# Designs tried in a protein design chat: VH-VL binders against q9umr5. Part 217

Target 1, 268 residues: q9umr5
Amino acid sequence: SYKPVIVVHGLFDSSYSFRHLLEYINETHPGTVVTVLDLFDGRESLRPLWEQVQGFREAVVPIMAKAPQGVHLICYSQGGLVCRALLSVMDDHNVDSFISLSSPQMGQYGDTDYLKWLFPTSMRSNLYRICYSPWGQEFSICNYWHDPHHDDLYLNASSFLALINGERDHPNATVWRKNFLRVGHLVLIGGPDDGVITPWQSSFFGFYDANETVLEMEEQLVYLRDSFGLKTLLARGAIVRCPMAGISHTAWHSNRTLYETCIEPWLS
Below, E stands for the ipSAE of ESMFold2; O stands for the ipSAE of OpenDDE; V2 stands for 0.75 times the mean of E and O plus 0.25 times the DockQ between their complexes.

## First folded at step 10 (VH-VL)

Design wa3 (framework fv_dargistotug; at its last look DockQ between E and O 0.71; V2 from the best seeds 0.00; counts 0 for: pae E 5.1 > 2)
Fold by ESMFold2, look of step 10:
Structure wa3 (fold): chain C 268 residues (1-268), chain A 122 residues (1-122), chain B 106 residues (1-106)
Amino acid sequence: as target 1 above (268 residues)
Amino acid sequence: QVQLVQSGSELKKPGASVKVSCKASGYTFTDYAMNWVRQAPGQGLEWMGWINTDTGNPTYAQGFTGRFVFSLDTSVSTAYLQISSLKAEDTAVYYCARNHRFDYPWYYFDYWGQGTLVTVSS
Amino acid sequence: DIQLTQSPSFLSASVGDRVTITCRASQGIRSYLAWYQQKPGKAPKLLIYSASTLQSGVPSRFSGSGSGTEFTLTISSLQPEDFATYYCQQLDSYPTFGGGTKVEIK
């Protein structure tokens, strides 16, 4: 039989969004127990990411306990950051495949309809004034906001992303790295036509320098210092990069070709 | 069983140095940061800083740069606090304290050493 | 630098009393607040973390509440072993401690 699959949704999202993904898994891996976590739906997805990590952890513990042979994670958009934090903070996780489905792993620096709706008087160039404040860090979007023109503010003010990326030292950095490294495979999915994740290479641990030139994962300081284990995972052959053009942000979990190419092989 | 056992009390003259040890047992030493906390007689608690037990990199609180040095011997799971150029105001109980292993970025101290009294007098 | 102000600094109470101790932060610290108990000649003992989460092995008569700048430790029915000094500690930045609240027998 197949390992159970746990699905973690993104911003302003719900379990219904994954109906096609669930259908694909049922067709290719019949009998797989798939749980789409029904937490922090809709507006609740704006809660601080550490609060969401706590809630999702409580939900995944019993699922992992019932599956001592391991589980898979499929984590979409903002949900991929929640899942990566889970891998770091859980001493006892048994995740084989962590499938990161168009997640802003190195952060977000892009104007979106959601940002315009939430902060109507702000643009990406001045949102740092809100996000890099204590009040702003109470919103999940600001927890992974990464303004390449204010990297000093990001490193100081980020309560989430700078910590899980090991960009700011903290007393548990060693154990978080050890926990993250217990994952079997890290499957990175995204593409240039996503339209929301900015830069789209954030899904592959790429990001802007100060000139908005994208530096790839292997050019990032967090990779070079191996701060949370990316260099070790890549050397182990545990990182899979699966880019696909032509897919918009809301279509990653409903595209059959993407599923067959990037997801299906990792559901053992 | 997690234990932090500190070296015994010290009586020193002004200008001398002291090295307080904190020996850890019952857990993987390099997985947890070690903190140092000072408590002057009849006073409250004052965080002095922490040391990354895997890398050996210390971080000192403001006011504890200079005369205070954190170090390690990982082969015996021991953290050290060295205080040089001792002053009378350094008279205090010095605690080592282990960072909790947690799901969040919070840093609090779940196990403490018994404390080491350092007395600086002429 | 985040300052924590505890009140009262001193409290006299009887066994069985409901006791409340407050801790106020100089700026918002979300829920990143811990409480410690310290008896004379002994190291502090962690009671509560994350403002309201009880540490394993701590009696249920202890509870914490609050967020932002205002936090409370409550002992629902004071016991003889609860006479001690209590400290709050914040973790929204590098740790700082409150000045302490000494709880003594009336």
Scores: ipSAE 0.260, ipTM 0.674, lowest interface PAE 5.1, mean pLDDT 90
Fold by OpenDDE, look of step 10:
Structure wa3 (fold): chain C 268 residues (1-268), chain A 122 residues (1-122), chain B 106 residues (1-106)
Amino acid sequence: as target 1 above (268 residues)
Amino acid sequence: QVQLVQSGSELKKPGASVKVSCKASGYTFTDYAMNWVRQAPGQGLEWMGWINTDTGNPTYAQGFTGRFVFSLDTSVSTAYLQISSLKAEDTAVYYCARNHRFDYPWYYFDYWGQGTLVTVSS
Amino acid sequence: DIQLTQSPSFLSASVGDRVTITCRASQGIRSYLAWYQQKPGKAPKLLIYSASTLQSGVPSRFSGSGSGTEFTLTISSLQPEDFATYYCQQLDSYPTFGGGTKVEIK
């Protein structure tokens, strides 16, 4: 039998968005138990990510307990960060494949429709003033806002991304790394035509330097320092990068070719 | 079982130095951060900072920089607190306390050493 | 730093009494609050964390409640071994403790 699949949605999203993905999985892997978690939907997805992590943890624990052989995670957009944090705080998870589906794994720095809607009077160049305040950190988007021009504020004020990345030292950094390393495979999916994740390379742990030049994963300090295990995972062949062009952000979970190429191979 | 055992009481003159030890047992030493907490006679508890037991990186609370140094000997699962240039106001019981592992936040202390009295007197 | 104010500082009670201790934070700290018990000459003991979660091994007569800026520790029926000093601690930022509440025998 196939291992259960757990799906986590993204910002302003819901379980309904994954109806096509569910169809694909059922077709190619009949009998697979797929659970699309219906938590923090719509505007509730703006709640602090740590709160979301707690909620999702409560939902996945019983699923994992019933699947001693292991489970697969498919986590879309903001959900990819939630899942990474989830795997960091759980010392007993049994995730074989963690599929990060167009997730801003290294953060977000861009004026998107999502940001304009939430912060209509703010531009990305000034959003740090809001996001790196205690008030701003009560919103999920600010929890992974990564301003390359204000790295000091990011490192000191980010209550989520800087911590799960191990960029700011904290008492649980070592054990979180240990926990995350329990994953069998980290499958990173994204592409240049996404239109939302900025830069799109963030889905592969690439990101801007101080001059807004995009550096790849292997050039990032979190990799070089192996702060949360990324270098270790790569060394043991546990990281899979699956870039794909021609896919918009809202289509990653409903594209058949993408599913067959980047997702299906890891649903064993 | 988890245990934190600290070194014995110290009597020092002003200007001297003291080094308090905290030996951990019953768990993986490097998996839990170690904290230091001060309590002056008849006073409350004051968090001094913590040390990453894996990397050895210390973080000091405001007011505990300079003369206070956290260190480790991981080979014997021991954390150390060194206080230099001792003052009379440093007279207190010093506790080591293990950080409770938590998703967020992370500064609960689930196990404590028995405390070490440091008396600074001329 | 976040300031925690405990009230009362001293409390006289008898065995069997219901005891309530309050901890007020200078700003909202969600549920990031712990309670400790300390007896003379001994190290503090963790009783409750996350405002209301009972630490393993702690008697059920202890309970915690509250969120935001107001928190309470309750001992439903005070026992002889409960005469001690109690401290609240916040974890929203770097740890700070309340001033303590000494529970004495009446």
Scores: ipSAE 0.461, ipTM 0.778, lowest interface PAE 1.3, mean pLDDT 93
ESMFold2 (binder alone), look of step 10: mean pLDDT 91; pTM 0.935

Design wa4 (framework fv_dargistotug; at its last look DockQ between E and O 0.75; V2 from the best seeds 0.00; counts 0 for: pae E 7.4 > 2)
Fold by OpenDDE, look of step 10:
Structure wa4 (fold): chain C 268 residues (1-268), chain A 122 residues (1-122), chain B 106 residues (1-106)
Amino acid sequence: as target 1 above (268 residues)
Amino acid sequence: QVQLVQSGSELKKPGASVKVSCKASGYTFTDYAMNWVRQAPGQGLEWMGWINTDTGNPTYAQGFTGRFVFSLDTSVSTAYLQISSLKAEDTAVYYCARNHRFDYPWYYFDYWGQGTLVTVSS
Amino acid sequence: DIQLTQSPSFLSASVGDRVTITCRASQGIRSYLAWYQQKPGKAPKLLIYSASTLQSGVPSRFSGSGSGTEFTLTISSLQPEDFATYYCQQLDRYPTFGGGTKVEIK
């Protein structure tokens, strides 16, 4: 039998968005138990990511317990960060494939429709004033706001991304790295035509330097320092990068070609 | 079982230095951060900072920079607190305390050493 | 820094009494609060974490409640070994302790 699949949605999203993905999985892997977690939907997805992590953990624990051979995670957009955090805090998870589906894994720095909705009077260049405040950190999107021009503020104020990245030292950094390294494969999916994730390379742990030049994963300090295990995972062949052009942000979970090319191979 | 055993009491003159040890056993030393907490006679508890037992990187609380140094000897699962240029106000019991593993990367202390009394007197 | 204020500072009680200790935070700390017990000449002992989770090995007569800025430690039926000083502690980037509550025999 196929390993169970757990799906985690993104910002302002719900389980309904994954109806096509469920169809694809059922068609190609009949009998697969797929659970799309219906937590923190819509506006509730703006709640602090640590709160979301706790909620999702409670939901996945019993699923994992019933699947001793392991499970697969498909985590979309903001959900990809939630899942990475889940894998970091759980010392007993049994995740075989962690599929990060167009997630801002290295953070977000861009004026998107999502940001405009939340901060209509704010611009990308000034959002740090809000996001790196205690008040701002109560919103999920600020938990992974990564301003390359205000690195000190990011490192000191980010209550989520800087911590799960191990960019700011904390008492659980060592064990979180150990836990995350339990994953069988990390599948990174994204593309240049996403239109939301900014830069799109963030889905592959690429990101802006201080001059807004995009650097690749291997050039990032978190990789070079192996702060949460990326270097180790890459060395053992556990990281898969699957870039695809021509896919908008809201279509990653509904594109058949993308599914067959980037997702299906890892659902065994 | 988890145990933290600290070195014995110290009597020092002002200006001297002291080094307190905290030996851990019963668990993987490098998996848990180690904290230091001070308690002056008849007073409450004061967090001094923590040290990453894997990397050796110390973090000091405000008011405990300069004269206070956290260090490790991982080969013997031991953390150290060194205080230099001792003052009378440094007279206190010093505790090492293991960081409780928790989903949120902050500070609970689930196991404590028995404490080390450091008395600074002329 | 977040300040924790415990009340009362001193409490006299008898064996079998229900005892309640309060800890107030200067700002919201969600449920990131712990309680410790300390006896004279001994190290503190963790009783409760995450405001209401009982530490392993701690008697069930101890319980914690609260969130935000108001927290309570309750001993349902005080035992002879429970006479001690109790501290609350908040989990933040800079951990702080309350001033303590000494529970004495009446």
Scores: ipSAE 0.750, ipTM 0.883, lowest interface PAE 0.6, mean pLDDT 94
Fold by ESMFold2, look of step 10:
Structure wa4 (fold): chain C 268 residues (1-268), chain A 122 residues (1-122), chain B 106 residues (1-106)
Amino acid sequence: as target 1 above (268 residues)
Amino acid sequence: QVQLVQSGSELKKPGASVKVSCKASGYTFTDYAMNWVRQAPGQGLEWMGWINTDTGNPTYAQGFTGRFVFSLDTSVSTAYLQISSLKAEDTAVYYCARNHRFDYPWYYFDYWGQGTLVTVSS
Amino acid sequence: DIQLTQSPSFLSASVGDRVTITCRASQGIRSYLAWYQQKPGKAPKLLIYSASTLQSGVPSRFSGSGSGTEFTLTISSLQPEDFATYYCQQLDRYPTFGGGTKVEIK
């Protein structure tokens, strides 16, 4: 028997986007209970990430309560940040595998179609003026905007990413780290041909330095200080890195080879 | 049964130092930040800052960066407020207060110590 | 810093009255507001957090509402033990407190 799987979608997304993933799970692991959470769909995915975390928490509590042996999370794009926050704020989560499917875990510094729709006259180099304002922090995209050229503004203004990464200290930092460390496995999925996540290594906790040189996870201060548990998880053998080339951002949940290679082994 | 028990009242002369203690019980001390709040006689409440009880890293409110030092002894689940070079305007009740763990954001206080009156007079 | 303005500063009411205290923030603070009760010579006690959620052990006659910049604390039927000063506190940024509302029983 297989543990239940909870799916959390990304920006401008809906539960229908995961129909192929559901088919793959049903074919390979028959009888698995899969719930695709139908919350904050479409434009509602722009609501502040802490609001989304609260709503998704309410939805996952009864599912986890009915599965005392554990559950798995598959969290796509922005949804991976929601899920990581869930693992930190829930004292009693029973997540075995957290599968982060092309999520901007260290932030985003790239021009996207959604960003151009929302802020049509802005480029990545000047979005810090919008995103690092109180008004900008009311949009989910700005909650994980990470401008490597304005690090002081990021650290002071980020209401979400800087906190869950432990880049800005806060009173809950210790308990969030303890809760996150109760996860069985952290499965990081992404690739160089994603086309949206910038740098794509953000899906693996990599990010730019001030020269836009990508520093990998083990070179990040949050890893070196073990601020939310990455160093501990890696030492424990609990981090799985599964990069795959040739997959665009919208195709991660509809590629059979990706599923078989990176997802299926972790859905015990 | 969460409890925060503070040290007793202090009467000091200007220029002296004082160290107020706040002993926690009934919960895991390092899981919750400790805040300090001041209330001058007849006045409202004023947040002074907080200390991360796991790392020992303090954050001070504006106006409290100097003569006010937060510290810990985690072996006895105790937070400390030290005030140096006491002035008459430091006369107040000083409270310790624990952060609530499950809300976003984390700056409200679910349990308070009984308060320590520090009186500074010649 | 975010300024919180409480109204009224003083309130005199009879046992059984419905009492409403308001707190206005100088900037939007979403629902991140707490209410405290402080009796003379005692530490403050948390009544309500997240604008409307009652702390454990608080009587149901207390309720909170509001979001953004305007918030209210309501006592549906004032009791003699409710004589106290009430403070709001925002928790969207570094904490600040309102000036207080002293409730006196006639």
Scores: ipSAE 0.039, ipTM 0.603, lowest interface PAE 7.4, mean pLDDT 89
ESMFold2 (binder alone), look of step 10: mean pLDDT 91; pTM 0.933

Design wa5 (framework fv_dargistotug; at its last look DockQ between E and O 0.73; V2 from the best seeds 0.00; counts 0 for: pae E 6.2 > 2)
Fold by ESMFold2, look of step 10:
Structure wa5 (fold): chain C 268 residues (1-268), chain A 122 residues (1-122), chain B 106 residues (1-106)
Amino acid sequence: as target 1 above (268 residues)
Amino acid sequence: QVQLVQSGSELKKPGASVKVSCKASGYTFTEYAMNWVRQAPGQGLEWMGWINTDTGNPTYAQGFTGRFVFSLDTSVSTAYLQISSLKAEDTAVYYCARNHRFDYPWYYFDYWGQGTLVTVSS
Amino acid sequence: DIQLTQSPSFLSASVGDRVTITCRASQGIRSYLAWYQQKPGKAPKLLIYDASTLQSGVPSRFSGSGSGTEFTLTISSLQPEDFATYYCQQLDSYPTFGGGTKVEIK
């Protein structure tokens, strides 16, 4: 039998968005228990990411407890950051595959319709003034805002991303790394035509330097210092990169070819 | 059983230095950060900072940079607080304290040392 | 840093009374607050974390509530051994403590 699958949605999202993904799993791996977590839907997805992590933690504990052989996570967009934090804070998680579906793992530095709705007079170049304030950090999107031109402000003000990346030291960094490294596989999915994740290589732990040149995962300080385990995972052969062109941000969970190529092989 | 055992009371003159020890037992020392907390006579608790017990990298609270130095000897699971150029205002009980849970970057302190009274008088 | 203001600074109560101590944060700290008890000459003892969760071995007469900026520690029926000073501590950023509340038994 197949391991249970837990699905975590993204910003302004809900469990209904994953109906096609559920259909694909049911057709290819019949009998798989799939739970799409119905938490922090819609506007609730703007709540601070640490609140979301706590809520999702409470929801996954009983599922993991009933599946001693392990579970899989499929985590979309903002949900991929929630899941990565979850793997760090849970001492006893039993996740085999963590499937990160177009998630801004190294942060976001791009204008989106959601940012324009929230902050109508702001552009990416000046959004740091809002996001790197106590008020701004009350919004999830600011918890992973990563302005490559204001790195000092990012490192001091980020209440979430700088901490789970180990870019700002904290008392639990060693244990969070140990917990994250219990994952069996890290499956990174994304592509150049996403249109929302900026740079799209953030889904693969790539990101801008100060000149807005994209550095790949292996060139990032968090990788080189192995601050939360990326170098260890890569050396272990546990990181899978599955880029795919031609898929927009809202279509990752409703493209059958993407599912069969990048997701299905990891749903043991 | 988790225990934090601190060194004994110290009586010092202004300008001297002191080194307070905090020996941990009952858990894996390098997996939990060690915090230092000060309590002046008749006053409340004041967080001084923490040290990463895996890397040895200290972080000091505002106002505790300079004369206060955190260090470790991981071979004996011991953290140290050294205070140089002692002043009368440094008279206090100094506690070491361990984090308890891993759900946030900053934790409540579930185990405390018994405290070390440092008295600075001429 | 986040400032915590405790009130009252001290109180006097009889055995059996219900005692309430308040902690106010200078900004929202969600539910990230702990309460400690400290008896004279002793280290602080953790009572409550995450605003309302009792630490193992703490009597059920202790309870915590609140979120955001306002938090309360309640002792439902004060006992002689509850003579102590109580401190709140926030966990939302680098730790800070409230000024303390000394509870004296009449």
Scores: ipSAE 0.171, ipTM 0.666, lowest interface PAE 6.2, mean pLDDT 90
Fold by OpenDDE, look of step 10:
Structure wa5 (fold): chain C 268 residues (1-268), chain A 122 residues (1-122), chain B 106 residues (1-106)
Amino acid sequence: as target 1 above (268 residues)
Amino acid sequence: QVQLVQSGSELKKPGASVKVSCKASGYTFTEYAMNWVRQAPGQGLEWMGWINTDTGNPTYAQGFTGRFVFSLDTSVSTAYLQISSLKAEDTAVYYCARNHRFDYPWYYFDYWGQGTLVTVSS
Amino acid sequence: DIQLTQSPSFLSASVGDRVTITCRASQGIRSYLAWYQQKPGKAPKLLIYDASTLQSGVPSRFSGSGSGTEFTLTISSLQPEDFATYYCQQLDSYPTFGGGTKVEIK
C-alpha cells in the first residue's frame, strides 16, 4: 500500500483548494489515504505560525502513529513553513517526502495582493516597522517577513523564520537540526511566474542580498553554516529542486503537469 | 539518570577570579543548552544566560556581560562559569541548569546542579 | 523586561491545607510560565511548565492554571515536605523569576 499523504494549506486557504490534487493522487496512487488538514483556514491562517505549528502537530501525530512505514507531506505556500517547523520540533516524525509547494522558505519581501489588503497603508519598504514589532509578530505573514535592508531587525525580531533557519541562535537549534534531518527527501517546488512568492527563488531557499540581488541556496549563510541541515541534506542527495514556469501561485496544486513532474514521483 | 554536579564552594578576595564547573551525565550533553542562574543570600533567582553546548556560543543576560564567561569542555561534558574581578556583590550560589526540550519558547529548566557558593570577602 | 509579582511573599499553612500562590506578569505572556520549588540549601525543582503541565515525578496535588497575566499554583493538600519557597518563571522573553513565596508551617 501507498504511504499516507498529509496536506497542509496556505494563507487564506482551505481544504477545498486541493480537490484537484486529491483527484490526481487517487488516479495515480489508488488507495492512498490523503488527509487535508482543515485547521487555521481563511483568516485564521493569520495567527502566529508557532500557534499553527502546535495545532498541526496535534493533528499529524495520530496520523504518523498509524503509519509506521512513514508518511508524505505536501505543504503549500505558507504551509511549507509550518511543515518545516513541524519537522524541526518533532523528534519522532516519520516523514519520507516533504514536498514544499511554492513556499516562501527563505521568507517573503514583496508587495503582493496578499500583503496589500492586510496592510493597505504599508509598502514593502516600510513593513519592517510593523512586522518587526511585538505586535506585528502576532501575524503569520510577519513571522516570515524577511527585509534584506533591515537584517539586524529581522535577526532580532523575527520570532519564527530566523529561528527555524538557525540564523539566530537558540537553545533548541541543535535538536531542531537533528529532527529536520530525519526527512527522507526535501522536494522544493516553485517558479518564476508565481506572482506571489517574492522573490520566487525563496521557494528554493534563494533570497535577496542587501542590494536585492537574488542569491541561490548555496550562497546563503544558512546553507554555508548548515544551520538547520540544508548542506547536509544536499550532500546526501536528499534535496530535489523542481522549478516550473507558467504556473501562477493559486494553480500549483491544480496543475496536472506539475503534479506528474514534481509531486507524483515522490509519493511512492 | 540525568545529573549535574558542580564544583565545591569558593572563598575569594575582591579582585580575584573564580571558575565554577558543572559536569553533566546521563544524557547527550551537546543536545541541551546549559543555563546559569545566580542566587544571592536570602534573595531570589536570577538568570545569567545560556551557552550552546554544541557550538560553544554563549549568550549573557543584561548585567552579566564583561566579567562573566561561559565555556565548555565537551570531551568531559562540562560547562564552566568564570567570574573575574570579583566583587562583594558577587557573593551568591551559582547554579547550572539544563534547558528543558520544548518547541517554542524554550527557557524551562528541568535539571539543576546542586549549586556552588562563591563568597567574596576581604 | 517582564516583571513577575508573586503573592503572597509569605504564607503560613498547616498540613492538609489547600494552598494557592499567585503570579502576576507585567504584560501578557500567554502560557509561557513555570513554577519551581526550592528547599533551603537545595537547588530549585521544576514543578509545572507551560502554566499547567505537571513535570514528571511531581505529585498530583500540585497544579497550575492561568494565562495572559494571572497565574496560580495550587497545592490541594499541603504535605510536610511541601514547606518550601516557590518561584514562578516566565519565558515570553528572556527568563525572569518572581520574588518567591515562602510557605511556612503555621
Scores: ipSAE 0.805, ipTM 0.898, lowest interface PAE 0.5, mean pLDDT 94
ESMFold2 (binder alone), look of step 10: mean pLDDT 92; pTM 0.938

